Miniprotein binders against Uncharacterized lipoprotein syc1174_c. Designs and how they scored, part 4

Target 1, 342 residues: Uncharacterized lipoprotein syc1174_c, of Synechococcus sp. (p08452)
Amino acid sequence: CAVGGYAGDALPLARAIASVSDRLITHPNVMNGASLYWPLPNVAYVEGYALDRFAAGDWQLQPVHCNRIGLLLDAAIEPELRIRHQQVAEAAQATLGLSVTAAVITDAPLGVTLRQADSGSTWGTIDRPDSLLRAADQLLKAGCEAIAVIARFPDDPGAIALQDYRQGQGVDPLAGAEAVISHLIVREFQVPCAHAPALQPLPLDASISPRSAAEELGHTFLPCVLAGLSRAPRYRSATESIAESIRPESVDVVIAPETAIGGPGILHWAARGIPILAVAENRSTLDLRPVDLGVPVQHLQTHLEAVGWLAAYKAGLDPAALSPGDRRLSYLNHSVQQATSG

## First folded at step 22 (miniprotein; from NE3 with L79M)

Design NF3
Fold by ESMFold2, look of step 22:
Structure NF3 (fold): chain B 342 residues (1-342), chain A 88 residues (1-88)
Amino acid sequence: as target 1 above (342 residues)
Amino acid sequence: EESLEELKKLAEEIAKKLAEELAKELGVKVEVEVFVRGDRIFILIYVTVDGKRKLYFIVVVADDPEKLAEEIKMFIEEMLKELKEELE
């Protein structure tokens, strides 16, 4: 059976979930360099737009052995930094067996800018989004099946927000812009896409969060991105006849933060009657109202409880059997309840 | 309190309205896209000038309609200032 979810970026959690699942469909934080040391063969990276299309039933997922990856480089990247990224891609191909079959430089600098608003919202621009799209089109016409984007990001994207993130607080100030870039590509071309920003090396910080430090271990985030794209399933229209495809009907359970319950994607899963595990552990500071989804939502305090739920489910048990208390039959006639409870 | 889907729909309405006003004032074409990822609302506004598109975006951190509306208003006001400088 397949487990679908809007899981976070914690690799140990993804490993635990994968160990009790036939397949995990997720949007892992591909900037986590440590993921290269622990391959997860039953985890499928699916970009957020594609995950929404999958949840809606518009797309199905085609598993692959290996994608031919195209490397899309922002013209704004300095020559030395560009050479570094080329070397990383070639090294990943040589040492990890990945297929990086083409590269293009955009025909204009993309002009990525970022700004943190006082509210904590991220504002940004991409001066030339069509230059990005034209470069992606060239890679696809050259036969690439997945796209790794390397855009030149500002080195100081809101210094306070960056410090908060490095100390394990707040959100990654780059993640929003990365999501926008991959969204543009996937929406336009319906191919797997991920982004590894081009930055000057970050300064040493002795108090860095261990999770954030894992993302800073290399000169670039590209190796993690390439590893994730190499086996990312291809996005196909739900109307296509694809043998052995992953369809939304094959998803057995969805795991999401409690604050994400009520979003459009989760509403699609709820409408299918799929169990929704709402986990409180990674709640944001937002006070979002719970939504009546028309099906039971399992509210869990920790991701560990979600792993237990999945283990019971995988074993063919009703996970409710692991909770205290007896369960009684409920007759559809409603006249028998008194005889069993008197 | 509003749900995330209700906030998304409100964001679409507000952003489209304000972006159209911006487009009318500047004589440019705009397109608006709003989507949700996790518990964040993404608002993308494409501005086309002389056949070239530029993308402005905000990832909103808001949990009520009034904060959401104010965030979008401030964002579009800043866009307007930047675009007026560029058009000159």
Scores: ipSAE 0.790, ipTM 0.934, lowest interface PAE 0.4, mean pLDDT 78
Fold by ESMFold2, fold request of step 23:
Structure NF3 (fold): chain B 342 residues (1-342), chain A 88 residues (1-88)
Amino acid sequence: as target 1 above (342 residues)
Amino acid sequence: EESLEELKKLAEEIAKKLAEELAKELGVKVEVEVFVRGDRIFILIYVTVDGKRKLYFIVVVADDPEKLAEEIKMFIEEMLKELKEELE
């Protein structure tokens, strides 16, 4: 999936989709990297584990005015780099009006490592996931409602893969570890969570893709993470009575890459009978067997077509009316005979 | 060749089998979790040594059952080498 590999690609698309939706529930791309989402009134950022629980009907989403955000800082972060992240968080609070109410340093270095296999798969470790979870627990007991994790990542996880990503090729090599970190916290504590890696500044590269450059903002990606968490809906059990909550039954349409259609989350949506837009914007290198979801799947070539589909749907039109060709009635009565051609 | 859900189930089966073999060889406790994000399969293996948990993970982009099995095998063999070095 080419579209999901760039942070810059995701933000313009999210804004376009939000403009033609009453509500947009966004899931970061498959590698939960530093996807940049500016707060929009009708956009809800939902972490991947939580989105799976929502799709399954286990959780509902509670919209919020503003979350009290806790900073979770990896002990492995060098003191000077940690202070820079602290200053960025304080500046974001003052400039953007965010509530960042507590910070904790983990009691042990988290020990994040990454490496690439020859196949393109990413291998990694987190030495102390227990230390991560203990720090999260402290922030929650202090009254925080969302967690921003700042972990010390390797500066060059597979230099060829990182270079390819900086040149607009391939996928964010950091996204795997980021997705794992947020998964651990959301599974354990049921709170909004996002990750901003702590990295030393990268060397200047005149050939860097503009979309990749948007993620390389000095010493930190933290301001975008904080903005996204500030209005991220809270995750609540589906059995709770909550006014004006977002429930799975209110979802009208799901948009996913064609290569993701057979995944567990999409199967839940298909079981609800919800229209699924499968977007094939870039040729997949994967040769996955098509899945019969038991509902019609709208196969679209581009995300622009998905935006058009939504615009027609929101206008109360059948989106098929915008497609070329005649639409003919189909009789359910077998006794209706076709005319003989002359 | 296979659906993404079929590959996920295969990954669970293979990873649990090989991780249990690793656990027996090293005398450690392991736990396996597999999930999907988009078209990627995440395989998480927790190893507990002296009450401390360490997490090993692989993010796989594969569409062939034999390639998926080989990826998991190589990952767990490297994991075994690293853990042997640490325990010695």
Scores: ipSAE 0.783, ipTM 0.931, lowest interface PAE 0.5, mean pLDDT 77
Fold by OpenDDE base, fold request of step 23:
Structure NF3 (fold): chain B 342 residues (1-342), chain A 88 residues (1-88)
Amino acid sequence: as target 1 above (342 residues)
Amino acid sequence: EESLEELKKLAEEIAKKLAEELAKELGVKVEVEVFVRGDRIFILIYVTVDGKRKLYFIVVVADDPEKLAEEIKMFIEEMLKELKEELE
């Protein structure tokens, strides 16, 4: 049973799902819970564009023992901060046995800018996207099989947004730019890619949420990124004959936030007739737009319910058997006339 | 209420139209890419000036088509302003 996961930062959830599934395919954001990494042998770390191409049936996922990781450093990173990232990568090689085989500095500053609109939308620029792509190309030509990107982000993407994020109420203002950076590389080169931002250490804030606090533990997300990339399946065209590849047909269940239902990736899974679990995450379902996917969607309130559902499913149970209520058989060929007991 | 796919299509239509108008006004080349991740619509606008590409992007939580349209409009207007300043 392969489970597709589209949840946000939820390492505990990923661990729980992985324990009740044969394989979990999930986005980096689920696994990149800061410097805190947990090795999960049955988790496939797959970037969002690759997930869409996989769902569409364009790509297949090739499991690997390890990837040679290329370290792509933004030229905008200060020399001291660059050395820190290098040391983290070297430590990951020495302690985790990861293969970081090459490093490159971009030929120009990537020039990442971020701002948040009053509406809560994130605006950004990448001044030199071609510099990013050239650097990735160099690493790939050197025999790298996955790319870890470290871009220099603004230290203050917006005081309010950062504060809200630190309080666990906001959206990570960096997540948009990170997704774009990874997307650019994966789209162009069809290789595993993940991003770790280069930020100056934030001032100590004792009020930081436990979720955000994990991100401040250590100097960078790079250890987690490297750990994920080291075992990330490679992306291959669906037309290639590859032994032991993961194909869309191997996916048994998709889990997504309720708010993500109706997205293109989910629609591809729905079109394949794969069961979709929509998790509301304790949000009021009243604010959720009904989306008709043309297939039954299981609406769940909590991640715990999703784990329970998966456990039941893996056990060969109808998960609805664990829900209160009597299910009556509906006869397709007989109208059960309710005998009105007079 | 519109699905994320419908909102994505709307975003693509609006962004392409406005980016093309911007391209004509500034004499630049533009490419628009729209994709969805989770509940967010990503709109990427690649601007090519003198052979150099620059990427502008907006990430919007897609909850309302009118809001989405306005967000894209504001974004393109700001982009136009910034690009004019860079080209001067």
Scores: ipSAE 0.776, ipTM 0.936, lowest interface PAE 0.4, mean pLDDT 84
Fold by OpenDDE base, fold request of step 23:
Structure NF3 (fold): chain B 342 residues (1-342), chain A 88 residues (1-88)
Amino acid sequence: as target 1 above (342 residues)
Amino acid sequence: EESLEELKKLAEEIAKKLAEELAKELGVKVEVEVFVRGDRIFILIYVTVDGKRKLYFIVVVADDPEKLAEEIKMFIEEMLKELKEELE
């Protein structure tokens, strides 16, 4: 079992890892980057708070056949845009066979605001976080097992942050707010949760990055979110006796960006003695902070090298056998004198 | 250089201190939560006024402790300004 998706992972990377692994555990943000649904049967969709609790050994993951999904809609969503999201959910139920069992509109507008600071940091507010939690509670009481949230995000096409997002540059302010929304629900209720923003169709931008263009191909990310949540493992306390559960001991390897190593989740895996693949993503090693995790870390330059490492490991090979260089046997009791070639 | 965990702890200490000062100045209840996702530090400040809870958050890519401290300070100063305007 591989764990990935701590930052920056894209659907192509998830597909590559999933093809060379028995199971991939990954964060929702890996799957949210495209309206393009690609079924990955051996991927476990796990929110970041749940992934940290799993790494810590507090939670275990229960595989499911299908979750009953509750649709949580922000009251700030315009009636036409709400109907579009409802139609997408109904289409996903009809065409993909997903179980969307209930919908709730928040009792008040969530009031999401986003801005970028001059420092490059993303700032935001949620005016009514308790309205979010009340709506989630209603869905769970109705028997939902996972929650898809649709919050109304600011449509400011003039916002530098949205332009930077469309260019695939800078801090993604939307991803920050999405992580906060999902975190609030998972922390409170211990259930699978993912977010799809409610945005108005943006004007055509010919300068849009290929990554961001995949997000614009659909009116919403909701199909991908629903597909991920439909098969997302449920979260259980580690002390519960659950048949066929995924436990931290089932994890063979963790893949993370070099910049994400030294975070709390990675430190928990390191403490368990699990191999960590740190990927530099072609960043200069001079720009990387040296992090001592107290365990051996494999420092790799590219995601392709990480996939190759996984393939070798799955094949029962020592991945170091594929690295350049001759391994010589060292005898514990004899110094091998190099026979001088005469 | 500080680890991401050390930077997270520093962020939590600074945010709690400044949020407590804000709470005393405004007569409000504040709660601070800090977590890490990837290489980003998330600082959540919950403010309760007249029984209504509002969430303020900052997402920071932490380069160094000094920059992190400055960014948190600027965020809380702006939050304080906005809250004063809302309470007037």
Scores: ipSAE 0.792, ipTM 0.939, lowest interface PAE 0.4, mean pLDDT 84

Design NF3
Fold by ESMFold2, fold request of step 23:
Structure NF3 (fold): chain B 342 residues (1-342), chain A 88 residues (1-88)
Amino acid sequence: as target 1 above (342 residues)
Amino acid sequence: EESLEELKKLAEEIAKKLAEELAKELGVKVEVEVFVRGDRIFILIYVTVDGKRKLYFIVVVADDPEKLAEEIKMFIEEMLKELKEELE
């Protein structure tokens, strides 16, 4: 499920939802470094393109015990910074029991650039997406089953916007480029993929909000990315025969921001007739037209209400019974409907 | 006020039209991909020059078709300027 906003908010929410569900399927960007001390064993991390393919019924998810992880390092990373990332990955392997079986440096600098337009949109480039894909292919040929990408990002991709985000006042300007990079690999190769940008350490800032500081641990903390990939389910074509499989038909509830409800992925879930919880908390200020999904959508103000809804659902209750107000019968008989509708 | 899916389809239409115009003007190949994550629209434009691909992208936060169209136009105009200088 898509959970927007703060990384710190995402971790407590994911933990709460996981505690009241048999399995949670979510995007890797909802975790941070703090999750390493508080593991979520029933959470399946799925990259956004793969989540769309899963929602559409094109892909199924194969649970795994562990993945052999390949490191894909941008040639643009300075030698000292590259050594630090290598050391972090080796330490994570030793301390978390992960399998990091190969590493590759791209054959050309990837050339990631980012800038913020006045509109608040992000404009960017990747000079050599072909070099990215060639490096991914090498890791797969070496037997890797999941890919961690470490690309050299600009250290200051929008000074005011990045500073505002660190103060708890905006969105992560890097998240877009990270999503593009993982999208490219998953679309091409159909493998679990996540990204940890290579940045020089950010300047110390005593005014960093606690939630932004937690995200800096998560976004720049390669061990978190590796831990998520290690147990990420593999992406398989829906037509394959898999002895144990997670299929879209097994999804009981979808939770999404209200602003995302009209998006392509949510439309697929609505067509399956499962409950959709639309949460207003952390919704952007966008004024998007609500769409009729053809099924009941539960509009909630906070993620806490979503957790409560799910807890009631798991208990075998109709969660609507916990809402204020009266629930009235709707007769299918026309003569009765005519009498009661007057 | 448009739905997110309607804005995504509009972005595809506009980006493909303008990117093909850029491609014809510069004599290069282009490919456009548009997808949605959360409430954001991603517009990817691949440009192939001498067999090498370069990716330009926009991550748009918009709820208005006119603003979306203008954002895409401004971005592609900037792409055109940069590519013209690079090719010369």
Scores: ipSAE 0.789, ipTM 0.936, lowest interface PAE 0.5, mean pLDDT 78
Fold by OpenDDE base, fold request of step 23:
Structure NF3 (fold): chain B 342 residues (1-342), chain A 88 residues (1-88)
Amino acid sequence: as target 1 above (342 residues)
Amino acid sequence: EESLEELKKLAEEIAKKLAEELAKELGVKVEVEVFVRGDRIFILIYVTVDGKRKLYFIVVVADDPEKLAEEIKMFIEEMLKELKEELE
């Protein structure tokens, strides 16, 4: 039983799902806890563009023992901060046995900027996207199989969005730019890619949420990114003959937030007739858009219900058997129902 | 309410139209890409000026088509302003 996951940063949920599934395929953001990582051997770490191409049937996922990781460093990173990232990568090699085989500094500063609009949307720029791509190409030519990107992000601690995020509210303002950076590389080169921002240490905030605090325990997100990339499946075209590849036909269930239901990735799974679990995540029903996907969607209120559903399903049970209430047979023809009430 | 896929298509249509108008006004090359991650719509606009490619992007959580259209419009208007300032 393979499970597709489209949740946000939810490492505990991913661990729970992974325990009740043979394989979990999920986006990096679900697994990224900065310096806090939990190795899950049955989790496939797959970037969002690659997930879409996988769901569409364009790509297949090749499980690996390990990847040679290339470290891509933004030229905008200060020399001291660069050395810290290098030391983290070297420590990951020495302690975790990860293969970080090459490093490249971009030929120009990437020039990442971020701002929030009054509407709540996040705007950003990458001044030198071609510099990013050239650096990735150099690493791949050197024999790297996955790319870890470290871009210099603005240190503006005064962003209301960052404060809200630290309080466990809102959306990570960095998550948009991170997704774009990884997307650029995966789209261009068809290789596993993940991003760790280069940030200066933030001032101590006693009000920080436990979730956000995990991101600040280390100087970088790089350890988690490297651990994920080390075992990330490689991306192959669906037409290639790859032994023991993961194909979309092997996916048994998809789990997504209710708000993500109706997205392109979910629509591809729906078109394949794959069961979809939509989780409300304690959001108000008023905020939920009922989407008709043309296939049965199981609407669940909590992640715990989703885990329970998966456990029942894996056991070969109808998950409805765990729900309270008497399951009565409904007859398709009225003539037979009248005979049992007499 | 429109599906996330429908909103994505709308975003793509609006962004392409407005980016093409911007490209004509400034004499630059533009490429537009739109994708969805979770409940967020990503709109990427690549602008090439004098052989240098720069990326502008917006990330939107949109539930309303009118709001989405307005957000894209505001984004491209600001982009146009910034590009004019860079070309002067």
Scores: ipSAE 0.775, ipTM 0.934, lowest interface PAE 0.4, mean pLDDT 83

